# Designs tried in a protein design chat: miniprotein binders against b1l550. Part 63

Target 1, 279 residues: b1l550
Amino acid sequence: MRLPEELLERARDIHSEAPSHRIKLDRVGSFGLKVPVEFKGFLLLAEADVWVSLPEGRRGVDLSRQVEAIYELSNPPKDPFSLCREAAISLLEKLNYADSSGVSIRFDAPLQDGESLKYYGVEISSIASDEIINKIRVEILGMTACPCTAELIRAYKSSEIAATHTQRSLGILEVSTKAEHPDPDKLASIIERAMSSPLRTYTKRPDEGGLVIRSLSNARLAEDVVREMIHLFLEEFGHLPEDTHILAAVRSMESVHMHDIYAERSFSLDEIRKEISSH
Key: E = the ipSAE of ESMFold2; O = the ipSAE of OpenDDE; V2 = 0.75 times the mean of E and O plus 0.25 times the DockQ between their complexes.

## First folded at step 7 (miniprotein)

Design qi0 (at its last look DockQ between E and O 0.70; V2 from the best seeds 0.00; counts 0 for: pae E 3.2 > 1.5)
Fold by ESMFold2, look of step 7:
Structure qi0 (fold): chain B 279 residues (1-279), chain A 82 residues (1-82)
Amino acid sequence: as target 1 above (279 residues)
Amino acid sequence: DPVREAFKYFMEAYKLIMEAWKLLKKGDVEEAAEEYEEALEKLEEALEIAKEAGNERLIRMIKRLIEYVKEMIEELEKKLKG
């Protein structure tokens, strides 16, 4: 059912009124939108959030204009990075009372894993104000092997056991930059290479044994993984602007504990270079 | 609407910048430089319109992107000489 358009003449424009409490809002938006995207030849259904700032003198956001900014650009489907950046700019044009806008797009990115596929989490965003800041967060699971338990078992006098506990660990890289979004596959590769071993969709027993042996040969604390992620990131992306901000983190779902271990470091490129060069 | 027109030129320039990145990934340095130069032209036009409209936020957005594009053009011109 469509209501008569003549009602627009009689109805108050609620959104353009002043609010009872004149307080600026940082993010007013529509969250959980479903948008199609094209990524590496795959057509994926992504989840998007769109928002703008709302000045203290305006009661509400024109929500239909807000979602229009992304839906107009999403047909036909295109790469999520272009969609994200362009929608953020379009939001500022369509909602001219806002001083900032933002778009986030989330999807599971496919990776070839032998004869199968595995997936890793990607969230990209673009935030437009005086500058456009492009952000990407990549999350991928790997395997870690505890070096502390390995050392204890090695020190056990009569033991011929080479062993330690292994667990799934979630690696996280988040990059905020004025430059283009970094390639998510390269970020995922950095995370996997920092782990003791990658995880596979499935393995036959010889392959499974190989993964475990690799993890034992490359035992790492969560702290070690974070440090290695930073090292590898700098090798691959050290050319980004000096004020690029990175968060590197690991959440280890420890197999012998009731709780997780977490390690993280955030830094700008100029900050970390000064730190490293001082040793 | 001059503000809308300025945003149109800004968006076109931003798309050219992203296309330049695609060309750089393929090693097409000269073509990328051409895209950056075209983007700069569109940004200068957007800036003129934004200044006439008095839109200070848009002026700052455009100026920041002009700075980026000029730096990239200089970098690519050095690569082409070397």
Scores: ipSAE 0.381, ipTM 0.767, lowest interface PAE 3.2, mean pLDDT 87
Fold by OpenDDE base, look of step 7:
Structure qi0 (fold): chain B 279 residues (1-279), chain A 82 residues (1-82)
Amino acid sequence: as target 1 above (279 residues)
Amino acid sequence: DPVREAFKYFMEAYKLIMEAWKLLKKGDVEEAAEEYEEALEKLEEALEIAKEAGNERLIRMIKRLIEYVKEMIEELEKKLKG
């Protein structure tokens, strides 16, 4: 049942009223929307958040307009990068009282692993204000082997390939830039290459053995992984604007401890280049 | 609606800027420069419309993006002469 149009004319616009407390809000929106996106030939149902700022003099946001903005742009489905950028801009157009807007889209990205698929987590965002900032966060699991334990075992048994404990480690790259979103597959590749070895969805026995041997032969601390991620990132994405901000991090789910090891570095491209050049 | 029209040009310009970055990634510096120049033209049009509409926020956004595009053009010109 639709309410009679006559009632709409009589109803006060609650959203446009002055609030009881004149306080600006940074983010007001709809979280946990489901939107279709096209990614690498796959049609995926992604989770999306949309928001705008709310000025101190306005009680509420027109939430329906926010939802309409993203769904209008998501039909037909398009790549999530364009969707984020265009939706962020569209939100500012539709909601003229907002000083800033933002869109975030999250999904598991498929990644080819031989004849099977593995995946990595991705969050693609765009924030529009006086500037438009594109942000991407990639998370992928890999394997690390501990060099410290390997050294202890080597000292004890004098083995060429020393046994050591291995564990799953989560690598994280987060990039914020005025440029286009960096390629998430490339980011995932950087993380995997920085690990002792990648994870595989399906392994035959010879392949599994090879994977473990590779890991043992490439033992790395969590700190090593982060440094390697940064190094590889600079090689691949050094062309991005100097003010591009990066977070590189690793969470190692240690197999011999009940706790995780965590390492991170936050930096801008200009800062890290200066640091490296000074050595 | 002048505001809608200004946003249209702004959006088109922004798409061109993103395309320019793709081109730069491929090493197509000349083509990227062309895209930035086209983006600049569209932003200038958007700016005029936004001024007529009196939309201060949009004016600021456009001006900021114009500055960015000009900086990029300058950087590319240096690469092409070098």
Scores: ipSAE 0.621, ipTM 0.884, lowest interface PAE 0.8, mean pLDDT 91
ESMFold2 (binder alone), look of step 7: mean pLDDT 86; pTM 0.825

Design qi1 (at its last look DockQ between E and O 0.92; V2 from the best seeds 0.00; counts 0 for: pae E 2.0 > 1.5)
Fold by ESMFold2, look of step 7:
Structure qi1 (fold): chain B 279 residues (1-279), chain A 82 residues (1-82)
Amino acid sequence: as target 1 above (279 residues)
Amino acid sequence: DPVREAFKYFMEAYKLIMEAWKLLKKGDVEEAAEEYEEALEKLEEALEIAKEAGNERLIRMIKRFIEYVKEMIEELEKKLKG
């Protein structure tokens, strides 16, 4: 059904009116937008959310202008980080009544895995107000081997048996900074290097044995993994602004326990440097 | 639209700031300082247009970035002299 053109001429501009209750809103947005991105030569379908603040004196958000902010920039596809940051700025331009804007973009990033690919989770965001904060969260699975069980087995009858339980562990790095988004592949690499061994898409028996032997030789508690992630992060990204905030975490699906093990540390670069230098 | 034009210059400056961080990660201090100086020029242009448009939110945002970029230029110039 097509509505008469006369209605368009006489219709009130509802979203520009003052609301009956003058209450500001922190985030009003359009979520689950499908956007194409180009990442390291791959064309990926990402999912995006966009939002703005809404002041007390404005009834609604101009929805079409809001989604324009990201769609205008997404064709032809371009790198998701530039898209994220630029769309956040474009939101402030297009919806100039807002105090702040935000964009998030989620995709599975391909990573070379021998002759095949594996994928890890990436979510980036940019929040723009009087400043712009860029956040990235990377999640990737790895393998961990329990050092406590390994030590008990070694001590059993003074045996030279090298064994322990191994399990999948999810590593998480989340970084909020005023600088550019950190490279997700480098964050994923930090997580995998902190683990006992990487997980592979496919292995043949010699490769599978090698991964297990590597994990046994590099047994780590979840706490050790988090500490190693922090150490490696500081080596790679210590140049970021001192107010950069990091969360490092691991969730280990312990094969001999009824429950998962979780370890986490959040910190700013300034905070962790002070902590390390005091010892 | 002067507000749109001011945001256009701000966007250009912000892109230069992001490139400067990329260069600093690689250790290219001189190149990063050049990007910051160009960003400052774009921010000053954006500020003038934003003032003419009377957009106070954009003015505050641009001024904050100008302060930040000036501090970075000073820091990087000291490193280059060292």
Scores: ipSAE 0.536, ipTM 0.855, lowest interface PAE 2.0, mean pLDDT 87
Fold by OpenDDE base, look of step 7:
Structure qi1 (fold): chain B 279 residues (1-279), chain A 82 residues (1-82)
Amino acid sequence: as target 1 above (279 residues)
Amino acid sequence: DPVREAFKYFMEAYKLIMEAWKLLKKGDVEEAAEEYEEALEKLEEALEIAKEAGNERLIRMIKRFIEYVKEMIEELEKKLKG
């Protein structure tokens, strides 16, 4: 049932009224929208958040315009990178009172694993203000083998390949840049290569044995994983702007402990280059 | 709507800037420079329209991108001459 248009003309615009308290809000928007995106030939239903800033003199945001902005750009489905950037800009256009806007899109990205698929988590964001910052967060599970336990066992019983405990570890790369979003598949690859071994969705017995042996032969601390991630990132993405910000992290779900081990480093490309060059 | 028109040119410029970065990743420095030059033209058009519209926020944003693109062009020119 549509209200008569005549009634709409008489209704006060609640959103444009002065608020009871003149306070600016950083983000006001719709969270948990579902939007179709095209990614690597897959049509995926992604979760999306859209928001804008709200000036102190305005009571509310035109939320319908926000929703309209992203859905207009989502039909036909497009890549999530372009969608984020274009939607962020469109939000500023449609909501002229906003000083900043943002879009975040989240989904599980398919990754080929032999004859099967595995996946990694990805969040793609763009924030528009006086500048446009593109952000991407990639999370993927791998396997780590503990070198400390391996050394203890080696000391107890001489073995060429020392037994050790293994566990799943979550690797995280978050990149914020003024450039285009870094390739999430490459980021996922960096994380996997930084760990003792990748995880597999499907393994035959010989493959499983090989995977475990590889892990044991490449035992790494959580700290080692993070450092390796940074190293590999610099090799692959050293061309990004120097003010690009990176978070590299790992959460190891330790199999012999009830707690997780966590390690991280936050840095800019300029900062880390100077650090490495000083050695 | 002048504001909409300005955003149109800005959007076009931004797409070109993103393409330029993609080209740089491939090592296509000359092509990237061309894209930045085209982006600059679009930004300048957007700026004029935004000024006519009196949209100060948009003007600031466009100016910032103009500065950025000019810096990139200068950097690439140095790479090409060297």
Scores: ipSAE 0.564, ipTM 0.860, lowest interface PAE 0.9, mean pLDDT 91
ESMFold2 (binder alone), look of step 7: mean pLDDT 86; pTM 0.839

Design qi10 (at its last look DockQ between E and O 0.69; V2 from the best seeds 0.00; counts 0 for: pae E 7.9 > 1.5)
Fold by OpenDDE base, look of step 7:
Parts: sequence; structure tokens; C-alpha cells
Structure qi10 (fold): chain B 279 residues (1-279), chain A 82 residues (1-82)
Amino acid sequence: as target 1 above (279 residues)
Amino acid sequence: DPVREAFKYFIEAYKLILEAWKLLKKGDVEEAAEEYEEALEKLEEALEIAKEAGNERLIRMIKRLIEYVKEMIEELEKKLKG
């Protein structure tokens, strides 16, 4: 039963009323929507957040219009990058009282691992205001081997490849840019290459041994991993605008400790280039 | 709806800007400059429509993007002359 048009008009009036307190809100929207996206030939069900700003003189946001905006653009399913950008812009179009909008889409991205699949976490966002900023966050697990323990063992037992503890480490790259979203597969690759070794979904015994040996031969501190991530990022994405902001981080789930080791660097491309050139 | 029309041109311009970045990644500086010029034309059209519609927010958005595109064109011109 469709509510009479008169009742719908009354409901709209509530949102347009002056609030009890004239305060602007930065983000008002629907979180945890499920939207289909096409990614690398896969049809995925992604989680989406949509929001707009709310001016001080308006009581509420037309939430139904927000939901409509993203779903209209989601049929047929498209790539999440275009969906984010187009939806962010569409939100500003549909909600003309908003001075900013945003869309975030999250899913596990499939990544080929031999004959099997592994995955990395990705969050793709676009924020529209006077400018459009595209943001992407990639998280992928790798393996690190501790060089400190390796050195201790080497000092005690002369060995070319010293035993050391290994652990899973989460690598994170977050990029905010006025350009297109960076390729998440490339970001994931940078993180994996910065680690001692990648993780594998399926390993045969010889392959597992090889993976461990590789890790031991490429022992890295969490700090080393972050620096390597930054270095590799600059090589691959140095063409991005100078005002592009990057967060590179690693959380090492230490196997010999009950706590994790964390390292990060936040920077713009112009800042980091100046830093590196000064040495 | 003039606002919708202005947004259409705005979106088209933005797509061209993104394409220009892809071209720059490939080292295609001349082609990227062409895409920025086309984007600028689309933005100018969008601006006129937005002004007619009296949409101040959209006007600001378009103007800011115009400034950005002009800056990029200038930077690329310097690269092409150097």
C-alpha cells in the first residue's frame, strides 16, 4: 500500500525543519549497505557507506535519496571505482543542501595464488566537495622474519641461514589523491614484496620449505618493511599528484611476544621526495 | 533540469581528467594535455549552465576544478617545452 502523497510530503517537511540546535553535521548517511560490484571479472557483494554533510539549518537528511543514488548506479554492477566517484557526485546532485558527500565500498579482493585464490582487504572511497578526492586502503597479510634473532643465532651457531622466529604481518597502504584510485593489485603487490615473503593459500611440502627459506633469507624489521613499501610505492606511483597523501604501515603479529609491533609513516609525495633527495 | 545538465558536463569533464592521468602514467604527455583541454571545455559549459541555474555550490566546484585543470595544463606545457 503506497502511502498517500500527502503523508510523504509531511515526512519531507520534518527533515527540512530547523533543528533544535543549529549545528552542522559532517557526515549523515547509511552505513553497511550491500551493493554488487564487478571487480577483475568477479561479481562481488560489497559493503557500502554513503553520506552527506548536513547544514546547520536542516534537521535531517533525505536518507532514501542516498540509498537510491547508489543502487541506481549499481544496476548493472560496475567497477567499485566508478561506482564510488559517480555515487559521490550523484549524492551532491540529489541532495543540493549538502556541501560534501562521500561513498566508501569495502570487500575482499580476490588475488590469484597459483592455482588457488588468496585475498586482500580493500576499501575504496570518494569524497566530493569543492574537490573530488579518491581514497583507497589496501590490507594484505605477509610473513616477516626477525633479523635480530637471526643475528643472535648466527653468533651462537655459525650458519649461513640462521634460524629465526617468523610471524604474520599485516601491511597497509592508504592513498588519497585527486587522481584515479591507484590499482589495488599493485598496492597489494608492493606490500607483499616489502615483506620477507608472501603468504600462500596452498603449498606443497617443497614449496612450503622454499617459502620459509625465502623468509629467513630476507629477514626484515617492521621498520624495514615500511621503508621498503614507501620505496616501492614511489617507483610505481611516483606519477601521482604531489599533494597525494599516503599512509604506509605494518602490524607484525609477533610470534615470541603477546603484543604486536607497529610501524607507520604518513606523508605527501612532495614531502617524501624532498626527504629522500636530501640524503 | 539545468542542474542535472551541469552535473552531466561536470562528470564528463572529470572522466577526461582521470583519463589524462592514465595517459601521464604512460608518458603520453601530449595526449594528456589534449584530454585536459577537452575537460576544460566541458567545465566551462558546465559553469555557464550552473550560473544560469543559480547553483552556487556547483559553481564553486566547477571553478575549483577549472583552476586545477589549468594548473595541470601549465605544468604539462612546461614539460613539453623543456
Scores: ipSAE 0.318, ipTM 0.718, lowest interface PAE 1.4, mean pLDDT 89
Fold by ESMFold2, look of step 7:
Structure qi10 (fold): chain B 279 residues (1-279), chain A 82 residues (1-82)
Amino acid sequence: as target 1 above (279 residues)
Amino acid sequence: DPVREAFKYFIEAYKLILEAWKLLKKGDVEEAAEEYEEALEKLEEALEIAKEAGNERLIRMIKRLIEYVKEMIEELEKKLKG
């Protein structure tokens, strides 16, 4: 059933009214939107969230205008980083009562793995207010090998041949900065290099032996992986603004345990440099 | 629409600022200063348009970025002298 257009003309604009309780809201938005993007030559289907702040004197958000801000920019598909930043700015234009806006875009990024591809998780965000803050989170699986078990086996055999249990571990780097979003492939590379060995989509016999030897030769605790991620991050991205905020974390799916192990550290570039130089 | 025009200049300036940062990473101080100068010109155009439109939110955004860009130009000019 379609309502008469004259009735719709007379209907109250509920969203523009004052609320019963004049309380500012930090994030009001539309979450889980499907958006096509182009990333490094691939056409991907991403998920996006859009939001704005809502002042104390406004009852609701114009939700259709929110989704228009990102959909107008997503057809035809384009680079997700540009889409993210431009949509955040467009939200402030379209919803002029808001003091801040945000957009996040999530997708699986392809990464070359020998003659095949593998994928890692990417979530980017842009928060616009009187300045623009760009965030990126990268998640990639790798392999860790337990150094404690390796040492026990070495001591038992009195040999230098190490054997130990290995497991999949999820590495996480999250960066929040006023600069442009860091390159997700470089973040993924940092995570993989911090682990005992990368995970491969497949290996051939000669390469499989090398992968196993690499993992055993580079056994690391989850805690050590986080520390190495921070070290490698500082080498590659130490030039970012001093107030850039980073989270480095690992979730290890320990093969001999019923539960996961988790380690993390968050810091600003200024904070971590002072910490390192004081020791 | 003057508000959309002002946002266009603001976005262009923001992109120039990010390019200046990339140039500073390479050590190209003189070229980075040139990008900041161009960004300032676009921000000043955006500010004029935003003021005529009476858009207070956009005026605040533009003024904050102008202040930052002017400080960066001053710092880079000192660096080039030294």
Scores: ipSAE 0.022, ipTM 0.496, lowest interface PAE 7.9, mean pLDDT 84
ESMFold2 (binder alone), look of step 7: mean pLDDT 85; pTM 0.822

Design qi11 (at its last look DockQ between E and O 0.01; V2 from the best seeds 0.00; counts 0 for: pae O 15.7 > 1.5, placed apart)
Fold by ESMFold2, look of step 7:
Structure qi11 (fold): chain B 279 residues (1-279), chain A 82 residues (1-82)
Amino acid sequence: as target 1 above (279 residues)
Amino acid sequence: DPVREAFKYFMEAYKLIIEAWKLLKKGDVEEAAEEYEEALEKLEEALEIAKEAGNERLIRMIKRLIEYVKEMIEELEKKLKG
């Protein structure tokens, strides 16, 4: 049922009133919006969050304008990075009482895997205030092989048996920067190269054997996977602004344990360079 | 609306900055510097409009980006001389 439009003349504008408690809010938004995007030739359905800050003197946010900011820009579907940045700026223009705005867009990115595809998780954000900060988080699964168990098995009766437990491990890179969002495929590549072996969509027995042999010959502790991620990241992205912040992490779903192993390091480019140069 | 006009120039400058980043990735330092210089011109236009409109928040946003662009121009000029 549609209500008469003339009621707008009589109704209070609740959102523009002052609140009874004058407390600024950091994020007031609409979360879980479905938005189409085009990424590397694929049309994907992404999930988006949009928000703005709310000053102490304003009771509520105009939610329809907030949602409008991203939906107007999403038709026709376009590059999610452009959509993210432009929507964040549009929010600040449309809701000019806010001192900051933000947009997050989440999707599964396709990655070529032989003649097939595999997917990895991407979440991008843009935060607009007196500057624009771009953030990207990439998560991709790889295979790790435990070097500790491999050494114990090698030492057993001086055995020539090459064996250890292997498992799926989730690699994570998260980057916050004033520069353009880093290419997610390059971040995913860094994570995969840091692992013992990549995971494939499917394998035939000869290929499967080769994958396992590769992982055994490249056994790595979760800690060393994180260190390798950092090394490779600096090689590829060391040119980003010095205040760029990075988180590198691995969660290993250990095949012989009831629990996961986790390793993490966060740093700015300035901090890590000083750390490396001091040794 | 002068606020919307100033914001239009601000957005145009931001697009030029993104183009400059792409050019730097390709090693086109001189072309990137030209894009930053054009971005600065757009930002200076946006700043004057924002000042006439009295929009203090937009003024701060534009000044911040001007500072960034000037730093980048200086860095690229050093690179071109070296």
Scores: ipSAE 0.006, ipTM 0.437, lowest interface PAE 10.0, mean pLDDT 85
Fold by OpenDDE base, look of step 7:
Structure qi11 (fold): chain B 279 residues (1-279), chain A 82 residues (1-82)
Amino acid sequence: as target 1 above (279 residues)
Amino acid sequence: DPVREAFKYFMEAYKLIIEAWKLLKKGDVEEAAEEYEEALEKLEEALEIAKEAGNERLIRMIKRLIEYVKEMIEELEKKLKG
């Protein structure tokens, strides 16, 4: 039973009413939508958040219009980068009372690992206001080996290759730019290369041994990993606008402790370049 | 608090052991042996206090470390005589 048009008009009237408290809201929207996206030849079901700002004089947002905006653009499925940008713009157009909009899309990205697949987490976002800002967050697991324990064992046993504890570590790169979204595969690669070794979905025993040896031979503190991530990022993405903002972080799930080690650096490209050039 | 005191001596001993390792890395065997001996003294004091306090866990920890330090001293003495 379609509700009579008159009832629909009354419902629209509630959202346009003055609120009890005249306060602007930064983000009002629908979170946890499921949208299909095409990524690297894969059709994926991604989680999406859509929102707009709400002026102080308006009680509520037309949530149905927000949902319609993203689904209209998601059929047929397209790349999540374009979807984010286009949806953000469409939201501003459809909801003319909003001064800003945003879209975020999250999924596990497939990554080729020999004959198998591994994955990394990705969140792609676009925020539209006077400008469009594109944001991407990549998270991927790697392995780190502790250099401190290795040194202790070396001192005790005089071994060239000292045993040390290893653990899984989560590397994070978050980039916000006025340019196009950076390539998430490249970001994932930077994180993996900054670790002691990558993780593998499938390993034969000789390969597993090699992976462990590599990790031991490339022992790194969490701090080392973050610095290496930044270094590699500058080499690959130094062409981005100077006002591009980056967060580089590592969470090491320490195997000998019940707690994790965390390290991060937040910076703009112009700031970090000045810092490095001063040394 | 006797338990806290025992832990204090334990931690001091542990620091000395770390220093001994650093010295060994540099080839300073004699100095390393001295640090281990000092660590042993601290551990023995810690053990007495821990026993008085009845802290079984700490007693076990200290005893284990004492055994280790004694082994190290013996090894270093052999190196110095040879």
Scores: ipSAE 0.000, ipTM 0.167, lowest interface PAE 15.7, mean pLDDT 88
ESMFold2 (binder alone), look of step 7: mean pLDDT 86; pTM 0.824

Design qi12 (at its last look DockQ between E and O 0.01; V2 from the best seeds 0.00; counts 0 for: pae O 18.5 > 1.5, placed apart)
Fold by ESMFold2, look of step 7:
Structure qi12 (fold): chain B 279 residues (1-279), chain A 82 residues (1-82)
Amino acid sequence: as target 1 above (279 residues)
Amino acid sequence: DPVREAFKYFMEAFKLIMEAWKLLKKGDVEEAAEEYEEALEKLEEALEIAKEAGNERLIRMIKRLIEYVKEMIEELEKKLKG
């Protein structure tokens, strides 16, 4: 049902009024927007969130201007990293009462896997204020093989049996930095290399056996996967600003347990380098 | 509106900074430094307008970004000479 335009034009501008309770809000926005992006030659439908801070003296945010900020930049589709950063800046211009803005963009990134594709999760964000902070989170599945069970079987049955439980494990790298967003494919590669083996979309039975045997030869605790992720991250991205913050984590969906195993470490580049050099 | 005018220059500077980031990813250090220098010019224009308007929030935002851009120019010039 469409309201008469004359009545709408006579209505108060509720958003610009002072609220009854003068309380600042940190994030007021439009969440779950569908936006097209172009990523490494693929046209993807991403999900975006946009927000701004809202000062204590303003009752509401102009939501149409928020949506406008990202949709104007998303047609035609372009690189999601540029879209994210440019939209965050556009929000500050369009909503000049805010002291900060933010944009998050989520998509499944394609990755070549032999003759087929697999996908991993990416979420990027840019927070603009008196500085720009860029954040990226990458999640990708891999395979882990438990070294404790492998050693117990070896010790009890000698070397004639090479066995342990294997399971899917979700690796997570999250990076927050004043520099450019790290390349998500490089983050995914770090996670996969830290695992006992990558997961494949398709493997024929003879090659499957070889993959599993290789995984058993590279058995790792969840804790060791996290440590390896940190080591590999420092090799690839040690050049980032020293105040760059990282979270490295693994959630292992253990095949012989009723529950998952989780390991995590968060740190700044400055912190971890001091920790390593103290040994 | 002087506040809106100052914001236009501020936004142009952010766009130039993003171009500089893309150029650095490609290894084009000299061209990136040129983009940062142009961004600095836009920010200095924005700062003068913001000062005349008396908008303290905008002044602070512009000054911080000027400091960032000057630091980046200095760092890139060291790389080019070093």
Scores: ipSAE 0.006, ipTM 0.247, lowest interface PAE 13.1, mean pLDDT 82
Fold by OpenDDE base, look of step 7:
Structure qi12 (fold): chain B 279 residues (1-279), chain A 82 residues (1-82)
Amino acid sequence: as target 1 above (279 residues)
Amino acid sequence: DPVREAFKYFMEAFKLIMEAWKLLKKGDVEEAAEEYEEALEKLEEALEIAKEAGNERLIRMIKRLIEYVKEMIEELEKKLKG
């Protein structure tokens, strides 16, 4: 039964009413939508959040229009980068009372790992206002070996390769830029290279041994990992606008401790360049 | 959580041991011995807590480290008397 047009009009009137308290809201929208996206030849079902700002003089947002905006653009499925940007713009066009909009798309990105696949987490966002800001967050697990324990064992056994505990570590790169979204595969690669070793989905015993040896030979503190991530990022993406903002972080899930070690640095490209040039 | 508390003391001891190593590299044998003694105290506390918690793995780890620290103290004492 189609609700009578009169009831739909009344419902629209409620959203346009003055609120009891004249307060602007920054984000009002639908979270946890499922949208199909095409990524590197894979069709993925991603989670999406869509929102707009709400002016102080309007009671509510037309949520149905928001949902329609993203789904219209999702058929046929397209890359999540274009989807984010186009949807953000479309939201502003469709909801003319909003001064800002945003779209966020989250999924596990497939990554080739020899004959198998591994994955990394990715969140792609675009925020539209007077300008468009593109944001991407990449999270991938790697392995770290502790240099401190290695030194302990080395001191005790006088071995060249000291045994040390290893743990999984989550590396995070978040980039916000007025340019196009950075390549998430490249970001994931930077994180993996900053770790003692990558993780593998499938390993044969010789390969597993090699991975462990590599990790032990490249023992790194969480702090070392973050610094290496920043260094590698600057080498690969130093061409981005100077006002590009970066968060580099690592969470080490310590195997010998009940707590995690966390390290981060937030910076703009202009700030970090000045810092490095001063040394 | 007694296990968490035991681990806290264990980690504190570990930091002290690392500091002792740095001091030894600098030739500060006396200060290094003091750090090892403090580490030993922390480990003994950790051991008591771990025993109360019944964590056998932690108990074994702590005991091994205690043995190491005691050996180091003995070695350093010999160096200081000679």
Scores: ipSAE 0.000, ipTM 0.130, lowest interface PAE 18.5, mean pLDDT 85
ESMFold2 (binder alone), look of step 7: mean pLDDT 85; pTM 0.820

